# VHH binders against Inositol-pentakisphosphate 2-kinase (IPK1), part 26

Target 1, 281 residues: Inositol-pentakisphosphate 2-kinase (IPK1), of Saccharomyces cerevisiae (q06667)
Amino acid sequence: MQVIGRGGANILIDYGDPTWLWRCCIRWPDLLSSNNSYTIKNISYIKDYVEPLLHGLLCPMYLIDVDIEAIRPILSDFILNLDDKVVKVIKIKNLTNNTSNLILNNHFLKSYCSQNLQTVILELKPKWLYYDTDYCRNCTHNAFKGRGTKYCYNQLLMNPAHLELIFGECNIFPVKFKDAMHEYLRNDNNIFKILYDLQKKLTKNTTPISDIKSINDVNDEHLLLMTLRDVTCFIEWNSAENALHVNIIDVDLKPKEKWTHWTKTYSQLTSSQKIYHTSNK
Key: E = the ipSAE of ESMFold2; O = the ipSAE of OpenDDE; V2 = 0.75 times the mean of E and O plus 0.25 times the DockQ between their complexes.

## First folded at step 17 (VHH; framework vhh_enristomig)

Design r4 (from r1 with Y32H H33F P109S; at its last look DockQ between E and O 0.61; V2 from the best seeds 0.00; counts 0 for: grease 27.5 > 24.2, SAP .794 > .668)
Fold by OpenDDE, look of step 17:
Structure r4 (fold): chain B 281 residues (1-281), chain A 120 residues (1-120)
Amino acid sequence: as target 1 above (281 residues)
Amino acid sequence: EVQLLESGGGEVQPGGSLRLSCAASGFTFDDHFISWYRQAPGKQREWVSVITSGGDTNYAESVKGRFTISRDNAKNTLYLQMSSLRAEDTAVYYCARLGYVYGYEPFDSWGQGTLVTVKP
């Protein structure tokens, strides 16, 4: 058993099953019980509100109880007070199984492949696909943060050829994989279009995030919108089937307290240089 | 046992060049993808470059055009030619047989690393 990944809110644990991983919340480093409580709320939120919106593309995941004694050696490094006898864990499918080779790595784009290049996986973070401003929020945010991103996910909705900018100068991708991706992007049911439409719908049905003045102004649509703006997409291609399989992860419930961060970000972006769309030059 | 040993690190001025080497043993070198990683002070380890068993290559955006990865299968050695070095390239450089999982670093195929310091 080992921690194979650490984020700000979660750790990823390999517990010895190649097919499944444990995702454990560590948002509250002081108390296990606080993390457990959130995890229960989070998984309910995901199953009740997010999953139905994602057209069956949610990564397989479900809540389990792990005995504290089984995970204590790991969890003690992240949580000070282990005050519960069980740890609420999200058991999540391992989407990078048999693809241990990293061939592309940017802030919002990673790619993995099998040793024989028969399987290719894209890990994508298409943030802020929908925007109702005169500038692209994704591009503007990327520029503001100095991330050096040379592509715009939103452009994929308009021009599948933009995929070449996303892939960059990588010469490792099989031609059939690239072709499959282009075909997929021409399909109106691709995950980018789905996310775009969902974000649009939610935006139109609620007040702007920027208008939130207190925690009481945060509604369910806001929460869903902020979730969907920050998802991670996995697209898997295999040569045998020559087909693409899409899974969505990182659909966690955002704490309402984050509204201050949301409004601050909005303010910062509003005052920063406006980027319409990023392209390689 | 898989072993990877990095060498070639040192101090260099901005704009300078340096060539790193990675000696591999304990596995069939020519059958595997091999990558370079680096970890700057106070930062997480990051992927730098990869070369496939077939010789295809790719690079992180931050080093593209400046770094060149290559391999000598007869010597079981991986190389990283670094040019136009910048202060932000200062890091301990590692070679690894495996890539990230869910964007996180692997644990079982790392060397001790070699330090590269870019300073005036």
Scores: ipSAE 0.427, ipTM 0.757, lowest interface PAE 1.4, mean pLDDT 90
Fold by ESMFold2, look of step 17:
Structure r4 (fold): chain B 281 residues (1-281), chain A 120 residues (1-120)
Amino acid sequence: as target 1 above (281 residues)
Amino acid sequence: EVQLLESGGGEVQPGGSLRLSCAASGFTFDDHFISWYRQAPGKQREWVSVITSGGDTNYAESVKGRFTISRDNAKNTLYLQMSSLRAEDTAVYYCARLGYVYGYEPFDSWGQGTLVTVKP
């Protein structure tokens, strides 16, 4: 049993099963019980509110209990006080691929390709595909942060040829993969259109960020909207199938307390230089 | 036992150049993609560049046009030629052969690295 990967709030544990991994929350380094409490709340949120919106796109996830004694050597490196007898972990589908290497990495896209050029994996974050302002929220936010990104996922809704800006000058992508992606984007069932439609529907039915004045103004529908604006999408292409497999793999619950961050960002963008482009609104 | 050993780091003035090497053993070097990563003090490790077995390359935007990755299959060695160095290039540089792990940073897959310091 060993840790194979770490993000900001979680670790991935290989426990010897080829089909599944354990994802363990370590966001609160002082107390195991704090991480357990969040994990329970998070999986309930995902099962009750997110999964119905995403249908079969959501990567399979299950809550399980792990005896603290089985995992103590690992967790002792990340959590100071193991103050609970069990650890609440999320069992996730094993999407790791040791033969696929990172070939492109920027703020919102990581791309991987296998040595034999038979597999491509994209991990991407579309962010705000729908926005009700006259400026592009993604591009304006990126400019405010000083990011040099030359693409916007909203533009894929307008023109599949925008993929070339997303892939840039990387010549490692197989031609058949790029052709498959162009065909995928012409389909109304592509993940970008699905997320756009969901964000649009929720935006029309929720309180605008400009009107949020306290934590009591943040409701469940607003939390769903912010989750959908921050999902991570997984797209895998295999040459043998010449087909794409698409999943959404990061849909964690946003704490209501983040409303201050959301309103602060809104204010910052309102007072900053706006970026405009043609949009499929 | 897969081994990747970095060398060639040092101190350099802004605008200067430096060449890093990575000696590889324990696998068929010719058949594999291999990458450079770096970690600045107090920051997370970031991807810098990759070279495929066929010699195709790609770079992080922050280094594009300034860094060149290459390989010598006869010597099982990966190189990173760095030019027009800036203060923000100061970091420990690592070579690695890493797979997909949900986009997470692979854990405990790193050697000692080689330190590059660009003077202010």
Scores: ipSAE 0.636, ipTM 0.862, lowest interface PAE 1.6, mean pLDDT 88
ESMFold2 (binder alone), look of step 17: mean pLDDT 79; pTM 0.797

Design r5 (from q6 with Y32S S35T T50V P109S; at its last look DockQ between E and O 0.01; V2 from the best seeds 0.00; counts 0 for: pae O 11.6 > 2, unsure alone 63.7 < 65, placed apart)
Fold by ESMFold2, look of step 17:
Structure r5 (fold): chain B 281 residues (1-281), chain A 120 residues (1-120)
Amino acid sequence: as target 1 above (281 residues)
Amino acid sequence: EVQLLESGGGEVQPGGSLRLSCAASGFTFDDSHITWYRQAPGKQREWVSVITSGGDTNYAESVKGRFTISRDNAKNTLYLQMSSLRAEDTAVYYCARLGYVYGYEPFDSWGQGTLVTVKP
């Protein structure tokens, strides 16, 4: 049993099952019980509010109890007081085998290939596919942060040929994979269109970020909208099937306190140089 | 058991050149994709370059045309030839056999790093 990855709030544990991983919250380093309480709340939010919107695309996840004694050697490195007999763990489907290697990495796109290039995985964050401003929110935010990307997920919605800018000069990708991606994007049922439509619907039903004045202005639909703006998409292709498998992850509940960050970012972009392009609004 | 050992770092003037090496052991080098990362003071690690087991290469935009990655499978060694060095290239350079982990940063299979300093 081994930790194979760590994010800011979670670790991924390989416990010997090729199909499943354990995802364990370590956000609160003092008490196991605090992490357990959050995990229960978070999975309930995902099942009740997120999964119905993304049915069929959401990575399979299950809440399970793991005896503390089975996992203590690992968790004692991350949590000071293991004050519960059980650990609330999210059992998640392993979307890859562990032979996939990173071959392209920038802020919003990571690409992985198997050793023999028979499997390609794109890990991407589309961010704000729908926005209610005259300028492109994604491109303007990237420019504000000094990120020099040449591509835009919003432009991808209007023209699938934009995908060639996303692949760049990466010759490692098989031609059949690139062809499958182009065909996928011609289908209006692709993940970018699905997320665009969901973000558009939620944006029209919620108070704009510019109008949020206190934590009491942040309701559940605001939290859901911000969750959908921060998802990660996995697109897997393998040559045997020559088909794409798409999954969404990173759908965790946003704390309401993040509203101050959201309004600050909005204010910063309002005063910055805007990036414009043709919109499909 | 997996061991990656970087060497060849040092101090150079702007516009200079340096060749980094990474000696690998504890895994089958020939069938692995091997990667260079770097970490400047106060910043997160960033990807620099990869070479596949088949010899195909890819580079971060910031180093394209200046850096060349290569491998010597007979010596189980990865190389990074750096040219036209800039102050911005100052960092600790790491080689890694990348393990994909759901988009989390690689947790295992890093070397100790070798410092490259480009004088202002």
Scores: ipSAE 0.011, ipTM 0.333, lowest interface PAE 9.4, mean pLDDT 81
Fold by OpenDDE, look of step 17:
Structure r5 (fold): chain B 281 residues (1-281), chain A 120 residues (1-120)
Amino acid sequence: as target 1 above (281 residues)
Amino acid sequence: EVQLLESGGGEVQPGGSLRLSCAASGFTFDDSHITWYRQAPGKQREWVSVITSGGDTNYAESVKGRFTISRDNAKNTLYLQMSSLRAEDTAVYYCARLGYVYGYEPFDSWGQGTLVTVKP
């Protein structure tokens, strides 16, 4: 048993099953019970509100209980007070199976492949696809964070050829994979279009996040919108089927307390350099 | 054998209050997280509230500020105090303990439920 991934809010644990991982919340480093309580709320949120919107593309995941004694050595590094006898864990499908080579590694894009290039996986983070401003929020956010990103996920909605900019100098992708991706991007049911439309709908049906003045102003639409703005998408291609498989992860419920961060980000983006990479609204 | 028995359901008018109970046996209650779920007619079962073994509580947004979850470890009993009840709160209410795998059939650690009906 080992930690194979760590984020600000979660760790991924390999517990000995090649098909599944344990995703454990560490948002509250002081108390296990706080993380457990959140995780229960989170998985309910995902299943009840997020999954129905994603057209069956949600990564397989479900809530399980893990005995504290089985996971204590790992959790002791991340949580100070293990005050519960059980750890609430999200059992999540391992989406990087059968791949061992990382061939692209950017903040918003990673790519994996099998040794024989029979499997290709893209890990994509298409943040802030929909925007109601004159400037592109995806591009502006990237610039604001100093990412140096030379592509825009919004452009994929209009021009599948933009995928070449995302791939950059990588020339090892199979032609059949690239062709499949181009075909997928021309489909109105591709994941980028789905996310864009969802974000648009939510934005139109609620008050601007920038107008939030207290935690009491945060509503369910705000929470869902902030979730959908920060998802991770996995796209897998295999040569045998010559088909694409899409999974969406990182669809967690955002704590309402983060509203101050959200409004600050809006303010900063408004005052920062405006990037007009796309005019699609 | 794990057993959960919900009670306290009934018919109430909008704005009314009701207190549900869940009697637990067959497991170490004070070391367990206990959850309330509900299922309205024609709808999927939804999470309502949770209380951890450590005493932390969370609520669905739809019931926050109106419902209060609590536990009495000495009695192995879970409670749900409901106030300002609404028509949309009409459902069968279930309690669940450790072992339930969300997203799959709840054949373990579930009670029979108690019906709450909110109507004029």
Scores: ipSAE 0.006, ipTM 0.185, lowest interface PAE 11.6, mean pLDDT 88
ESMFold2 (binder alone), look of step 17: mean pLDDT 78; pTM 0.775

Design r6 (from r1 with Y32H Y100F P106H P109S; at its last look DockQ between E and O 0.13; V2 from the best seeds 0.00; counts 0 for: pae E 3.3 > 2, placed apart)
Fold by OpenDDE, look of step 17:
Structure r6 (fold): chain B 281 residues (1-281), chain A 120 residues (1-120)
Amino acid sequence: as target 1 above (281 residues)
Amino acid sequence: EVQLLESGGGEVQPGGSLRLSCAASGFTFDDHHISWYRQAPGKQREWVSVITSGGDTNYAESVKGRFTISRDNAKNTLYLQMSSLRAEDTAVYYCARLGFVYGYEHFDSWGQGTLVTVKP
């Protein structure tokens, strides 16, 4: 059993099952019970509000109970008081199980492949596909944070050829994979278009996040919007089928308390260099 | 074991230059984005610069034009060339490796830091 990923809010645990991983909330480092409570709320939010919007593309995941003794050696590093006998864990499908080679590793893009190149997986973070400013918020934010990205996911919506900038100089990708991706990007039902449209709809149906002045101003649309702006997408290509399979993860409920962070970010970006698109900066 | 070790810190006069190094071991150096951070006394740690696995670079506005990040993959070493140093650049400088898995971005490894003091 080992931690294979760590975020500010969650850890990802390999517990010895090649098909499944454990995702454990560590948002509250003081009390396990607080994390458990949030996890219950979070999974309900995902199933009730997020999953129905994602057209069946949500990564398989469900809530389970893990005995504290089974996971204590790991959790003790992240949570001070393990005050419950059970840990609420989101069991999530391992989407990279059949891959062993890393071929791309950028801030918002990671690519895996099998040894025989029969399987290619893209892990993508297409943040802020929709924006209502005169500059690309995602590109601007990336620049502001110094992430060094040379592509813009938003541009994929306009020009599938932009995919070449995403792949960079990598010549490992099979031609059939590239072709499949190009075809997929031309389809109006691709995941980028879905996310764009959802974000647009939510943005139009609520007040700007930048106008939030208190926690009481945060509504359900805001929460959902911030979730959808920050998803991770997995795209798997299989040579045998010559088909793409898409899964979406990282669709967690954002705490309302984060509104201060959201508004601060907006303020910072408005005072920073404006990037229309990374490729055109 | 993943290790990062900063060096090159010291005292320098305003307007001076200094080159920091970060020696990396225990992982494939060129597969990772590496960043410089700094923490001034009484302040929070702040991002300074990043160099991606692909060699792209970016900088905080406060250091842009004065600092240059680079890497030598053959030596598994990260560098920060600092010029036109200012008093406000005084801080402990850290290098950090960025990890990425399942949408989680985190700096999973930090060095111990090296102190840079800019004073007349």
Scores: ipSAE 0.334, ipTM 0.727, lowest interface PAE 1.0, mean pLDDT 90
Fold by ESMFold2, look of step 17:
Structure r6 (fold): chain B 281 residues (1-281), chain A 120 residues (1-120)
Amino acid sequence: as target 1 above (281 residues)
Amino acid sequence: EVQLLESGGGEVQPGGSLRLSCAASGFTFDDHHISWYRQAPGKQREWVSVITSGGDTNYAESVKGRFTISRDNAKNTLYLQMSSLRAEDTAVYYCARLGFVYGYEHFDSWGQGTLVTVKP
């Protein structure tokens, strides 16, 4: 078995099964038990609160127990004290694709294409599709960070022709793929509309960021809203079927302590050069 | 055994040029998309450019117009021609044939790379 991927809080392990991978939390480098405790809480959160909202869009995942002796050589590189006989891991569907290589990468869009151009995978982060400010939160945040992005996922929601600006000058995308994406975006049940509606509904039921003054103001619906503002969407197109398959990941529970970051960002944006455009509020 | 070996790094003055090479073996080079990545000190690895098996190219915005990726299929070699170099281009440069791994950073898939230093 081997580690095939690493994020800030997790590693992705190939243990030899063609259908499944293990996703293991390493966020707390000192104690295995801390990572186990979070993993249990996180999967319960996903199953109880996120999965019902996303109706079949989540990649299949399940909590399992792995005997520490089976995984010790791997985990000893990431966690100092392996203080439990069991490792709580999330078994996640194996959607890795070694024949599709990265062809476009910017802050909130990565694109992959197979060598014969028959498969395209978009990895995108729509961020704040709905916001209660008079300025576009996505565009203003990108400008504040100096990112130089030329596109906006909120504008894409309003006008499918915006897709051409998102792909920019990249000539690699097949015409059939672009056509399939345009048709997908005209459909009211596309992932951007779904996320917009969910963010809008939750925003109406949560404390505005401007009103959060302490950790006690952060409720479960606010945590869920911030999860939905940070998801990653995968759209896979296959030329033979000329069909799109859409999956969502990165739905992990946000710690309440992040409220200070959220309020700090809010303050920074309200004092910065704001970006306005039409909205679909 | 798939191997991609980077070379051609060195020190260069601002505004200067440098050509990186990547020697490939252990697979049918002509059939694959191949990319350049870089990692500056204290930063995450970032994508720089790709060339497809069919010869189409794309670039990160930060290098567009200054860097040119190319391939020589007869020599199984990938190139990155860098010009108008800036201090922020200082990094270890890697070539890679990396697939989709759920957006995770590929672990232990990287060679030594080749160091490019743009003098202050």
Scores: ipSAE 0.391, ipTM 0.752, lowest interface PAE 3.3, mean pLDDT 86
ESMFold2 (binder alone), look of step 17: mean pLDDT 80; pTM 0.794

## First folded at step 18 (VHH; framework vhh_enristomig)

Design t1 (from r1 with Y32H P109H; at its last look DockQ between E and O 0.58; V2 from the best seeds 0.00; counts 0 for: pae E 4.6 > 2, grease 24.7 > 24.2)
Fold by OpenDDE, look of step 18:
Structure t1 (fold): chain B 281 residues (1-281), chain A 120 residues (1-120)
Amino acid sequence: as target 1 above (281 residues)
Amino acid sequence: EVQLLESGGGEVQPGGSLRLSCAASGFTFDDHHISWYRQAPGKQREWVSVITSGGDTNYAESVKGRFTISRDNAKNTLYLQMSSLRAEDTAVYYCARLGYVYGYEPFDHWGQGTLVTVKP
């Protein structure tokens, strides 16, 4: 058993099953029971509100109980007080094979390949595909953060050729894979279009994030919208089938307390240099 | 246990060359793709280059044409030949075999790194 990944709110654990991983919340480093409570709410939120919107593309996951004694050596590094006998864990499907290796690593894009390049996996963070400002939210934010990102997933919605900027000058990607991706992007049911439409709908049907002045102003639509703005998409291609398979992860319930961060970011971008381009709206 | 150990770092003048090595153990080296990463002071770790098990290579745009990744399977060793070095290449360089990310920072399959300093 080992931790194979860490985020701000979760750790990913390989417990010895090639098919499944454990995703454990560590958002509250002081108390296990707080993390457990959130995880219960989170999985319910995902199943009840997020999954129905994603057209069957949600990564297989479900809640399990793990005995604290089985996982204590790992959790002790992340949580100060292990005050429960059980750890609520989201069992999530392993979307990468055991032989996958990372070949690209950008802030919003990672790519994996199998040993013989028979399988290609993209890990994508589309973020704000829809935005209601005159400037591009993603590009402006990236510029503000100094990330140096040269591609925009919003542009991908209008021009599949933009994929070349996303891939960069990667000579490892099979031509068939690229072709498959181009074809996929021409399909109105591709994951980017789905997310775009969902974000657009929710944006139109709720008050702007910038208008939130207190935690009481945060409604369910806000939470859902911010979830959809932060998802991670996995696209898998294999040479044998020459088909694409899409899974979505990181669809967690956002704490309402994060509204302060959202509004702060909005203010920062309002005062920053704006990035403009033709947009899909 | 998977182990990676970088070496070859040091101080070099702009325009100079340096060759890094990464010794691998604890896994079938020739079956895996291996990557170089680097982390400059105050910056995030960034991907530099990868070589596949089949010998195909790819590079970050910032190092393309200047760096060359290679491997010796018989020695279980990865190499990074750096040429035309610039001040912005100053960083700790890591070799890595990364199988899992899932949007998280990886914990496993990293070496300790080797420092490269480019200055007059």
Scores: ipSAE 0.059, ipTM 0.476, lowest interface PAE 1.7, mean pLDDT 89
Fold by ESMFold2, look of step 18:
Structure t1 (fold): chain B 281 residues (1-281), chain A 120 residues (1-120)
Amino acid sequence: as target 1 above (281 residues)
Amino acid sequence: EVQLLESGGGEVQPGGSLRLSCAASGFTFDDHHISWYRQAPGKQREWVSVITSGGDTNYAESVKGRFTISRDNAKNTLYLQMSSLRAEDTAVYYCARLGYVYGYEPFDHWGQGTLVTVKP
């Protein structure tokens, strides 16, 4: 078995099954038991609160136990103290595609395309599709960071032709793929509309960030809202089906301690030069 | 085995130029998209550029207009022509075939790379 990928807080392990991978949390480098405790809490959160909202857009995920001795050579590179005899691992569907290569990577979008150009994959983070400020939170944050504001995922909801700005920097995309994406955006069941509606509903039920004064002000719906603002979406197209397959990942439970980061960012954007768009609000 | 070996790095003044090479073996080079990546000290590895099997190219915004990727299929070699170099281009540069791994960074797919240092 071997590690085939590393994300922000997790590794992906190929253990020899063509259908499944092991997703193992390594966020706490000191203790295995800390990672195990989080993994149990996280999968319960995902199954109970996130999965029902996303209606089959999540890939199949299952909590399993792995004997520490089977995985020790791998985990000893990432975790200092393997203080548990069992590793809590999330078994996930294997969606790897070794025939597709990265063709676009900027802070808004990663794109991959197969060697024969018959498969395209978009990897993107829509972030704040709904916001209850006068200004666009995504674009204002990007401007504050010195990033471009050429396009915005909120603007796709208002004008699907905005998609041409996204594709205009890359001439590798097949015309049939571009057409399929335009058709997808016309349907009210697209991931941007789904996430917008969920963020809007949760925002109306949640204490504004400006009113959070302590960790005790952070409720469960606020954590869920922040999860939905940080998801990663994968849109896969292939020419044989001429159909899109959409998956959402990075739906992990946010620790309440992040409230200080959220309030700090809010304060910074309130005092910065703001970006305004005609919103669909 | 698949091997991609980087060369051509060195020290250069700001505004200078370098050409990196990547020698490929162990696979049908002509059939693959191939990319350049880089990793600055203390930072995560980032994508720089791709050239497809059909010769189409794309670039990271930070290098667009300054770097040119090309390939010579007869020599199984990938090139990166770098110009107008800046201090922030200082990094170890890698070539790679990279598949889609659920949005994770591929692990254990990297060689030694070639170091480019742009003097401050």
Scores: ipSAE 0.233, ipTM 0.647, lowest interface PAE 4.6, mean pLDDT 85
ESMFold2 (binder alone), look of step 18: mean pLDDT 80; pTM 0.805

